# Designs tried in a protein design chat: VH-VL binders against q95uq1. Part 21

Target 1, 197 residues: q95uq1
Amino acid sequence: MSDNHEEESNVPAYVPGKHVSVDQLKQQDAEDEALKRYKESLLGTGVHAPKDDPRKLVIKEMKIQIEGRPDTIYPLDTKELIKEMKTKPFVLKESCHYKITLTFNIQHDIVSGLKQTNTVYRKGIKVSTEKHMLGSFAPQALAHSVTNPRHGWEEAPSGMLARGSYTAKVVFTDDDNEEHLSVEYAFSIKSDWKSDD
Below, E stands for the ipSAE of ESMFold2; O stands for the ipSAE of OpenDDE; V2 stands for 0.75 times the mean of E and O plus 0.25 times the DockQ between their complexes.

## First folded at step 7 (VH-VL)

Design g2 (framework fv_indenebart; at its last look DockQ between E and O 0.03; V2 from the best seeds 0.00; counts 0 for: pae E 15.3 > 2, placed apart)
Fold by ESMFold2, look of step 7:
Structure g2 (fold): chain C 197 residues (1-197), chain A 120 residues (1-120), chain B 115 residues (1-115)
Amino acid sequence: as target 1 above (197 residues)
Amino acid sequence: EVQLLESGGGLVQPGGSLRLSCAASGFTFSSYAMSWVRQAPGKGLEWVSSIYPSGGSTYYADSVKGRFTISRDNSKNTLYLQMNSLRAEDTAVYYCAKRYERWGDYFDYWGQGTTVTVSS
Amino acid sequence: QAVLTQPASLSASPGASASLTCTLRSGINVGTYRIYWYQQKPGSPPQYLLRYKSDSDKQQGSGVPSRFSGSKDASANAGILLISGLQSEDEADYYCMTWHDSAYVFGGGTKLTVL
């Protein structure tokens, strides 16, 4: 909703011992207060942030849907489960059709211009990076979810060179490039599902 | 080694303005939330303000809301506190503090502080 | 009224234990709060010691001796910092901290004297 970083990153206009003009100061204060009132109206009067958790974005779940197979669901509602994600790889059969849904809560404040960046590695070498614009999200009791792709399916790569073990990192950033969440996970591409049954 | 060096403190009259800065080194400054914490003479600690890594979100103590503005310049590894409409009760040592996690949690590194005195 | 209240001072002998309390305001339940503890020596900035919410949600600061520990006293609505085997270097000011109502709040601090 607001990009205070750009105004504040122009700090070279602020030199030690240099004072801003009264007009500049009043404009800056007025804009801050207007943003505060806007956020208050979205959150309602008397709404309080969670008492012991300052995070704005808390992941709850990662779900992998594979066409023609049961969903694979990873609960991620503790830091231990998030940390263990990379030791519990999921399997994609080559050429399978899949989609991934991430479920998360937003707390404390509105997150504006949320972007998801997913980077995939093989043997420590980056092999792809995908960015997806997710939009703006307000704090609420019900979790938000995002599915990639929004329509249709993704297709897993195929061939002997595509098969193998992968690691990946999904990162959430906002309009100010603030990182709100980072999850490391793992998967394998195999020629057949039977190897994991 | 993490290093935080505050500057810009001094003597100022009530109603005046002052800008504090904090030069950071020894860590990826743009990856961590930062805070200001103050301590009045002979008194305890008071959190003043916090800012998220890229400056998109800011938080203020009620005692300074509308008067103080926290900001950062990630290209210069510098944290700022613009203090306006200063009052006698703003007299304190002001500490720059790095937060342990990117978004918050405890304050793991503190600067030596810079002294602000508000007096006629 | 203050969100966190600490006694102004406490004295204990070397080798003994000190139990420092951090009492939450009566409208607030300590059971749902994460309580952080800091130590401050004269002329120095504070240093992080530990945090405690429950036995499954606690953390010791790097290099902080195990003789420092956190707990809670639900009947007193308080967080507790226990320092066992007191040493002369433990003489310092001790602050508790928590997140409350969109703000970080500190207690008033306890001056621990080891004599």
Scores: ipSAE 0.000, ipTM 0.474, lowest interface PAE 15.3, mean pLDDT 80
Fold by OpenDDE, look of step 7:
Structure g2 (fold): chain C 197 residues (1-197), chain A 120 residues (1-120), chain B 115 residues (1-115)
Amino acid sequence: as target 1 above (197 residues)
Amino acid sequence: EVQLLESGGGLVQPGGSLRLSCAASGFTFSSYAMSWVRQAPGKGLEWVSSIYPSGGSTYYADSVKGRFTISRDNSKNTLYLQMNSLRAEDTAVYYCAKRYERWGDYFDYWGQGTTVTVSS
Amino acid sequence: QAVLTQPASLSASPGASASLTCTLRSGINVGTYRIYWYQQKPGSPPQYLLRYKSDSDKQQGSGVPSRFSGSKDASANAGILLISGLQSEDEADYYCMTWHDSAYVFGGGTKLTVL
């Protein structure tokens, strides 16, 4: 019975730290092992700074994971794809269990206190707002991934009133309330998995 | 108090080169992105170039790409703009501008500018 | 066509209100953009006034009088700088700015004359 210890990717606890640049972080003699680990976790194996892209946060994909169903993946490498995503709603069966994973790169500098705000709309009316503190992210070779919920699954609403078409907006902001990314997507809650093709 | 002082402007012939400097004080220079913005005589503002704190990421307007090079020396709290292959249309007051926040979305402080005149 | 277009000049009387427009190019939705405003007086560098994306996402520059405010006109696809209670010292050039296609872009500026 091989206990597959799923290495809990210890996302370092959000320490509201002083806005320290990557360079400052590199120069700080990490006398504190915890700080060193934190720096290492943030900085990874290298600083990635594409010269042709000034964005700090670059989304790569959105993945919808539904228990017992194939994943739905939206590639978001281009502005066109980002715009197109809202035209391709995914389906949630009522009472299904789902989670959403966003994959993104951090460029140029550390993004401190990254917060994800998800707002869901039905027929133009706000129906929910969720805020997730994600933490601080540094440029690294591998893209970052955030999954909501972090643990377990979200249950899709059920009932006749829940069924229908929805739009959502995800906004990423940092401690300075700088907006790094805004993406919109659409989904429908249905009684079954049959896409109205 | 934040201070930005540009220097290096002057008269130059077309095809010539100039190097502008901006001495920064009153803030942690190495923590902020810096930019050059220019203004031709009697004209509007034009973004020229930006450099991020690490100095590794640089951005240019299409009008100056391949001719201008932005750089910084954080140890000297100085921003630079190397301008090569200068053209008449490069004639302007060049402002050094600090970005708001570490990687800010606007320019919160500006220098007084240095004048570059490209003329035969 | 320029990303941001401003009228070249505007005149208003002291005590009146002036509305400066910053029109976005067709195909660009003003609702998704944060518009920044600068004031420039003769012989001086630009000064940051404010930014406005929405009523929930706006910021006033330090020391900027409350009579300066930002808004949008969706029908005109424009950012608006409103100056209420115009004073003689408000005579200046006003520039709008935004980030677009990996560049900072400025409007052409509006010369405001206080008559």
Scores: ipSAE 0.011, ipTM 0.547, lowest interface PAE 9.4, mean pLDDT 85
ESMFold2 (binder alone), look of step 7: mean pLDDT 93; pTM 0.935

Design g3 (framework fv_indenebart; at its last look DockQ between E and O 0.03; V2 from the best seeds 0.00; counts 0 for: pae E 13.2 > 2, placed apart)
Fold by OpenDDE, look of step 7:
Structure g3 (fold): chain C 197 residues (1-197), chain A 120 residues (1-120), chain B 115 residues (1-115)
Amino acid sequence: as target 1 above (197 residues)
Amino acid sequence: EVQLLESGGGLVQPGGSLRLSCAASGFTFSSYAMSWVRQAPGKGLEWVSSIYPSGGYTYYADSVKGRFTISRDNSKNTLYLQMNSLRAEDTAVYYCAKRYSSWGDYFDYWGQGTTVTVSS
Amino acid sequence: QAVLTQPASLSASPGASASLTCTLRSGINVGTYRIYWYQQKPGSPPQYLLRYKSDSDKQQGSGVPSRFSGSKDASANAGILLISGLQSEDEADYYCMTWHDSAYVFGGGTKLTVL
């Protein structure tokens, strides 16, 4: 039995169910210890969302982690920064191992069954699609972070055919198929970190 | 239970060579990156080298680059460290360490270590 | 200059809190790095304690008591290991670690004495 020391992801386990508002959740008597723990894990210290921002999910940062390399961080606090991100591609050395962490706030209400869909394009052609079920998230003082993959690393493609420029789109949807966020980024696969390829 | 057992340590003269081995058990060896970390007497920890599951990718500390070679035999669940051109500064306990995941970012299990002494 | 710097020694009383620092070299922003902590007792290999990048990106090692926690001091450009309710068994060497320039780098270690 591989002791899969499952990295305790700070991502709450997905609990399928009806959308429950934060207020409703707060009013529920935690007679069930499991529910209490779940509630505590979601609600933390409830922070009221800004009245002038109707968004339920607000992205704050995208972080690219590459083994043995410094992190690449994209601040995403503004629409301008989000748009600018795709103009600043990060570099993946072929065969490197990497993961992506997205940091976001939840506002106003619980986002249930949050799903991340990542689509990668090369020269306008779809080359891959990944879907990740993230779980349910409640408004809290601390931003939420999700890392893909949850465990281990992704391996960058290798070979002459893998090298080049890519674009990607990340879409966040909930159980109701409501789109909360869409962001685009770019990256290049190169033979070397210093290569101008 | 994860077990890592180092062997091959000993006394060697400067300029000499030594090969360390680490026998792994209790996990799917071929699925995890492995590393060597050393500790000189009374000193701190120093990462030496890492090898990834496929064996095709290796990393080395600058202090050992060109002199040490990390390798693995997944069929034998064994990690190796070939040490050439040994120097007095290479004197240390050498630990075999398992990475947390298939490409984990930290060492979750360590062996008891094997002692390498480089002395004239 | 070393990427990670730790004080050589620290002493604290049982029941007190100990804060161990891991200072990053100038020019490296601690906020962008995940810091890993290890405990090593005499005659034993290191044991993984925890990792800390931020409050939203942290992990506790299996079996590691909750009295061990990670944080950062941005002003000091340092990672912090906090040991609350210090016990005699906490006497050990503590090492911080991180990734930098395609290498694992360790701090010099801190010897914690419980008086």
Scores: ipSAE 0.006, ipTM 0.530, lowest interface PAE 10.5, mean pLDDT 85
Fold by ESMFold2, look of step 7:
Structure g3 (fold): chain C 197 residues (1-197), chain A 120 residues (1-120), chain B 115 residues (1-115)
Amino acid sequence: as target 1 above (197 residues)
Amino acid sequence: EVQLLESGGGLVQPGGSLRLSCAASGFTFSSYAMSWVRQAPGKGLEWVSSIYPSGGYTYYADSVKGRFTISRDNSKNTLYLQMNSLRAEDTAVYYCAKRYSSWGDYFDYWGQGTTVTVSS
Amino acid sequence: QAVLTQPASLSASPGASASLTCTLRSGINVGTYRIYWYQQKPGSPPQYLLRYKSDSDKQQGSGVPSRFSGSKDASANAGILLISGLQSEDEADYYCMTWHDSAYVFGGGTKLTVL
């Protein structure tokens, strides 16, 4: 999340299309200097978006942090890397404490009310669905990062029923349920970091 | 506060059927795996069956497989055990048990149990 | 042949330690198993105490006093529940549990008497 030093709050809705320039928006709201600065921070200056890439959300990486161990990092900045992710499962030791950080760019326009829906499967059967509200994000040159859980750690399931191989699908949607990204991935829950159980 | 309330126990003839219910409150029921564990009079604990949060993945002890069916209704926060072809050795207190995590590890909360007696 | 075997009873004095054993059937090795422990007081349902596989793979149940701990005796092929500083409220039935051959299995239980 990008902040401005004058106000740290949710980003209001905005329509930035090419028929409404940043300069025109600034003029329309010039009644209040604080509001002017706020709108400038939301729109960002120096937005770096390719003309031919219509995506508003471009994922760059997924990082799995495990308490007391090195991070596992998946670069995801090509379609090929995204599709290959499910063939490179990561391992969670049962009961370990972990968190997941997603890094992405927003381009062209503000994405309001971004929501992550993560669905986990075992042997084709859905075992959980979890939703996380990520917030609103403006275009900017530097990527955004979001970490779940927001505070502390998540604890991996444990027990022999929980051990095994899992597949998962994470989907990103906005306030209007427009889908911006879908990633399939895989992981295993094991009794030890290097074990066959 | 987690609460599990079993019901539906009673006296039944061998070969009969009975349906147990477990009303759950104090947690997000649809996020947790659930189990049935039984205890015959004066005996130890025996795991009977488990079900995943979605209801689609089920497990059974060999002693009950083919005769018992675990199910859940997440809209009613209720776990069920359909018990068919009952035998004298099925006589027990049946406990509803909650798993620790979203898909289970150990049984961290137990109900008070409901008694099933199978006798002629 | 039972997968997990526990002695039927054990007695120990207040303030002493009790070592409750959970022995695995020959042919399976306790070293590769996670052992779960439950306490059951008369007229009450069981309560989870802790689990143990190794010192790097163990967990204490919520609200369970630290005087309860798990370990293993590899030469006896057994999981161990140690209760130190015994108190009268520790008098209960204790069950071990593990996952074996696609099932949760319990031991027969040990009745701990604090005299």
Scores: ipSAE 0.006, ipTM 0.461, lowest interface PAE 13.2, mean pLDDT 80
ESMFold2 (binder alone), look of step 7: mean pLDDT 93; pTM 0.944

Design k1 (framework fv_sonavibart; at its last look DockQ between E and O 0.02; V2 from the best seeds 0.00; counts 0 for: pae E 14.8 > 2, grease 19.4 > 18.9, placed apart)
Fold by OpenDDE, look of step 7:
Structure k1 (fold): chain C 197 residues (1-197), chain A 127 residues (1-127), chain B 103 residues (1-103)
Amino acid sequence: as target 1 above (197 residues)
Amino acid sequence: QVQLQQSGPGLVKPSQTLSLTCAISGDSVSSYSAAWNWIRQSPSRGLEWLGRTYYRSKWYNDYAESVKSRITINPDTSKNQFSLQLNSVTPEDTAVYYCARVGYSSTWYTDYYMDVWGQGTMVTVSS
Amino acid sequence: DIQMTQSPSSLSASVGDRVTITCRTSQSIRSYLNWYQQKPGKAPKLLIYDASSLQSGVPSRFSGSGSGTDFTLTISSLQPEDFATYYCQQSYTFGQGTKVEIK
């Protein structure tokens, strides 16, 4: 009678914290060292708020990392570049290992409970939806970077049914379900790295 | 103080082109902190945004889907103005047309509050 | 497309009354809600931007509140010059308007 102790992985239920403004955080004399460290980790070198940009989240770059291949980098500083990204699909070889890194700035205030939703389409039909909790991010001098998956690699689908052209939409939302950013990109799954001329 | 002055005909025949101009004073049509919009208002459709033009290292235009195939908004930096052209008009295009400034526009995302408006131009489409 | 719904479509009030107008949007987006006042034969005038920011030159009796999908314009004490139609707006979409009439 082997007592299979199912270790209840107590993944602490993400309790959406009350939106605390950066100003409120600065005023809170954190007697709690843990809170102080948290604040320091979030606030970094200070609150950077460009005067004429009300955006809280500003995407800078999307990077596709493929194991054993050069990185594909999409600068996303302008509307034109964002549009261009859709017209420049990256290639995933079937069964390759890949990850995506998004680089962004946070401005004005803390973005709490940032969530990334990735929806993939093939021929206009939804193929998959993935949701990733990214965490909370404070304004800082250096851009934030988030990689998905956080650990390891994602494996590209394989087989004749997987091969083809895809489009995807990434949406960033916070704990208040505010949409901060929506970006569309395209990719192809192929049997090899050679572009079908 | 920023002001917008509209000009153009108030009567257009069906199938013709509606043309309006909005002259800017106190700001630049190529301002990085502004977007220049056309809006119309009618009893049947209420306030309807038609499109915008704005400069962010280059010129951009966004148009409402409802008029996208017929609309052109052009800036004129030499005259510090922008224009509306709406082709193939029908009686459904009868409305008061407004130009308006959005007081803030980011590089690729913009705010949408319109802080300065033209005086409006009643345009009637009639044979 | 964003849908905007104002409530009520019209109301009657007296000078000195507290007036509240609500606006509901179909989605919560980064772009904030704005409020306009329009008088007959005039262009809309911006009152409130970013849900709660008072436009310069607008009397303090006007205020905006709300978050997510529900927003409110409040006139704390209605003045004679405040009889007009009010519109909410988010992104490229305007509400249908709320006419404030004299009782």
Scores: ipSAE 0.016, ipTM 0.540, lowest interface PAE 7.8, mean pLDDT 84
Fold by ESMFold2, look of step 7:
Structure k1 (fold): chain C 197 residues (1-197), chain A 127 residues (1-127), chain B 103 residues (1-103)
Amino acid sequence: as target 1 above (197 residues)
Amino acid sequence: QVQLQQSGPGLVKPSQTLSLTCAISGDSVSSYSAAWNWIRQSPSRGLEWLGRTYYRSKWYNDYAESVKSRITINPDTSKNQFSLQLNSVTPEDTAVYYCARVGYSSTWYTDYYMDVWGQGTMVTVSS
Amino acid sequence: DIQMTQSPSSLSASVGDRVTITCRTSQSIRSYLNWYQQKPGKAPKLLIYDASSLQSGVPSRFSGSGSGTDFTLTISSLQPEDFATYYCQQSYTFGQGTKVEIK
């Protein structure tokens, strides 16, 4: 494992007002510097992001917005945070209106036809599968944000049979069926925001 | 309701260390949904971000390049607070210093909106 | 290294006026721009995040718009408590401020 060859400096910048020929830049080993800048631009600001990160899709957060209530936000910027989602369930009151926003970066290459497949389980039994096409996303400095549903709100199910604890798995794939991300999470549906239903 | 309470001396002599503390109530300094920032404000520079600390399975720090060689920001989980130390101060470090929380954010990108601020501490660097 | 410029640096207005303040960036930041209000002797207060999202507890007379490189904060009907300095912010950087003064 070679942890020694990472760059330890701030993002160095080429000064645009200085007139330097392409040949002079190559003589100054500018090709290595240009590759470094390109890699950093794929990671947005890149302040503490791994420079050799192979991921095409880098999730940053999941936000659950519930009509009339404060947002619930899960930061997902480490592997540990992603793995911990399943142990930190969120609560939906039955019949509440909610939406889920995912914030992510795309790096290295365009992702065409990104879709999410969300499978929900109750006590190990699959109870629903929903697929949503998100679109195509190019690498860029700023994060992408997608909200489901795209318009209006989703309504949580209601009734005695709907209340309880759920686990879920959301998977992101592209047009070539390449899997870019898989997140397991948990939630519960209750009759009241503080109920133990 | 999250609140930030600042403390520390308002007068510091040149070449000494400026030390400020920000106490947190209503949240945890180790919250996965937060980052803890120091910002200063002077007439000549306006609002200037100095750095932050945050916990994501381990502690991380980011510092502004202008002060990176002189600044340290430390969390204290036992007291639920975080501190600012700025070494070797000069009169150009005279400013109002604020601590601030960024919540519901990704620490990787430009979503550093500061939703809770401390009351501010005027620090004068003078003999 | 994204540069930000607020316009105007200051303005004078009367209670009831519509006030607009702009923030321009040197490169696209999509919608990741925030607005703050600061009254004399007080800390800044978040008004708008992500270009157009109103922070909880902020009056609906405040609104934000824009994407890319051009952003606007609007106060639809200026109130006495709105005389303050307003800052845009992206990443680690704040704009230089726009002071809204009473005529």
Scores: ipSAE 0.000, ipTM 0.440, lowest interface PAE 14.8, mean pLDDT 79
ESMFold2 (binder alone), look of step 7: mean pLDDT 90; pTM 0.931

Design k2 (framework fv_sonavibart; at its last look DockQ between E and O 0.03; V2 from the best seeds 0.00; counts 0 for: pae E 9.2 > 2, placed apart)
Fold by ESMFold2, look of step 7:
Structure k2 (fold): chain C 197 residues (1-197), chain A 127 residues (1-127), chain B 103 residues (1-103)
Amino acid sequence: as target 1 above (197 residues)
Amino acid sequence: QVQLQQSGPGLVKPSQTLSLTCAISGDSVSSYSAAWNWIRQSPSRGLEWLGRTYYRSKWYNDYAESVKSRITINPDTSKNQFSLQLNSVTPEDTAVYYCARVGYKSTWYSDYYMDVWGQGTMVTVSS
Amino acid sequence: DIQMTQSPSSLSASVGDRVTITCRTSQSIRSYLNWYQQKPGKAPKLLIYDASSLQSGVPSRFSGSGSGTDFTLTISSLQPEDFATYYCQQDYTFGQGTKVEIK
């Protein structure tokens, strides 16, 4: 992952608290509705988290999409699943194309200026950190989803120095620097798809 | 550090209203990190949760079924306190009354543990 | 509702003893069980939350274990200040208590 300190918003025509592009809104609405119907069919009529839950951001799922392969899906809707995630690494073949989608609910109040900070470690040594402004999100029954990268694919690094096991921490903060979520996860970069063949 | 200080009368006549207050220091009654509870304890029923108030973009109240028709819990943000009113009391309402904070240690859903308690108020309902 | 039963209802012990108190629930509550200590004339004090997590300031001789329907509070070496009544709790329901008395 590359460092960039003068990054402009990756969401076209996005203004905090106002708009995402018309095309993104249409696609986002359709995906959100379909996901809600699916989750409701599995769990019956769903509701927002309990009223006394202090969380404004409630993670539901992390999905890793790899071009040409089935998705890897981590359900994260219990405390135990979130804490176990770093012990269940996913595999990226070197030079593969991938993207990561996080699905979450917002409750209680608008979260303004949500920022994702992803820090990647190798054997405990920080090797990269990357920040993305995600925008503002209002409470709603349908889950929100954010995909990185929003367009196209990310390419996994390659070569002997890139191969190995990694740990990572993704942290979500708002404009007031309040931390809403921290998830530790793990992955490896390998020369082949050992679990597939 | 959070502290809870109770006040109110210890003797109430039958059919009257029991009224207690709980003053909060070291936290806000409107904190998203907490919920504010009343519990009572008697030999016959042990520890019995009565209800709570908390703020999540608006105020919520939840009450135990056993007292739901008679109880009111109100926050007071200007004094940083919350109150208990229990109407139409009988001798069965004689108990030690506690206020307590439910603390939230998990960011992904609420755990219902009471990490700070008031000192307790013995309330006797007798003619 | 979920029924909770503490065992034993009381016990007698000496300073230095290992004390074990159990709490059983009528259905799984995963790890959402808390333990409290109460001394006469005082409010309950939180000891253990989320089945096994020590509250700040609680001595390491206290430990909690269990998941599902069976939970245990253990005091590895009983101290004079540990003679009290202990309660388990889930949601807003408390167990009936276990009184630990000096022998």
Scores: ipSAE 0.006, ipTM 0.547, lowest interface PAE 9.2, mean pLDDT 81
Fold by OpenDDE, look of step 7:
Structure k2 (fold): chain C 197 residues (1-197), chain A 127 residues (1-127), chain B 103 residues (1-103)
Amino acid sequence: as target 1 above (197 residues)
Amino acid sequence: QVQLQQSGPGLVKPSQTLSLTCAISGDSVSSYSAAWNWIRQSPSRGLEWLGRTYYRSKWYNDYAESVKSRITINPDTSKNQFSLQLNSVTPEDTAVYYCARVGYKSTWYSDYYMDVWGQGTMVTVSS
Amino acid sequence: DIQMTQSPSSLSASVGDRVTITCRTSQSIRSYLNWYQQKPGKAPKLLIYDASSLQSGVPSRFSGSGSGTDFTLTISSLQPEDFATYYCQQDYTFGQGTKVEIK
């Protein structure tokens, strides 16, 4: 009689905390060791804020990882590169496993409750909307990296109806519904990697 | 409550055009959260999706491959209705025709469920 | 093309019986399966959407389950009004139907 205790993975309900500035966080006596560790993990070794860039979130790269295939990397260091990304679609073979990693810097202040909304379009029709709560991010020396899905792989759809060209829009918003970033990209689902339409 | 009311002739001669109309109440034909569909049902072919019209910043139409060359689905925003035209009908087009609203659900394939149906119209193609 | 296969094509049951209908898709896709009830001379009625979500106004004795390519509609206790034909649907493809008849 093996009592399979299904461990209810208590994913802690993300309670949107009050926006606390980095300065306020530094001043708060970390009575709670857990909070201190959390702060340390977020605040890193220094607030690197370029004086001439008011952005709080600066995207650096989008990486498409496909199982068994080379990575596709989009550098996104400039506005021009961001705009051009949609003109360079990547290919997903039907039923392939893939994930997307976004690399970005946080500047000036903590971005609380960062949410990623991905909307996919086919032939102008919205076919998918995914929302991911990413969490809170503080300025740090190293860029942040977020991978979706967080665990495992996403499977590309298959079949005649799945094949075709898609466009997608990714929007990053915080707890205050401030839009920090909007990027568009394109991809194609194909039956084969070699099938140049 | 959303309702669909169908109208049109139940008898069409071979090679003529089948024409049906579906009037919408309680929703808009231009709704972003809806697609407006025509489906038919026959003993030989079962339930068969024929096509849809929907508004997403502009009007779109999707048609089943089986009828693509003969079918037209048109919205009428002024009357809040949409129509079906099927050209060059044959006895194989004899069926009960339904209009239906599809609610939008986010999936790779536009995950639609048909939550509201018209009453159906039996259309017989006969000489 | 997506193929939908329902099983059984027909079944006989009594009031109060547990009824299970299966729908198999030709491929695993992200599109969720929907279930409809149709009575003679009437349009199909949505019962279940997204494999397991009960449509508003539908009795709780109806339930849907499944994932991947295999899905199930269950009627926990068949009522007199439940004698009908049931259809699964994914994307724009319908199953062939399952007729539930009175035993």
Scores: ipSAE 0.021, ipTM 0.597, lowest interface PAE 5.2, mean pLDDT 85
ESMFold2 (binder alone), look of step 7: mean pLDDT 89; pTM 0.921

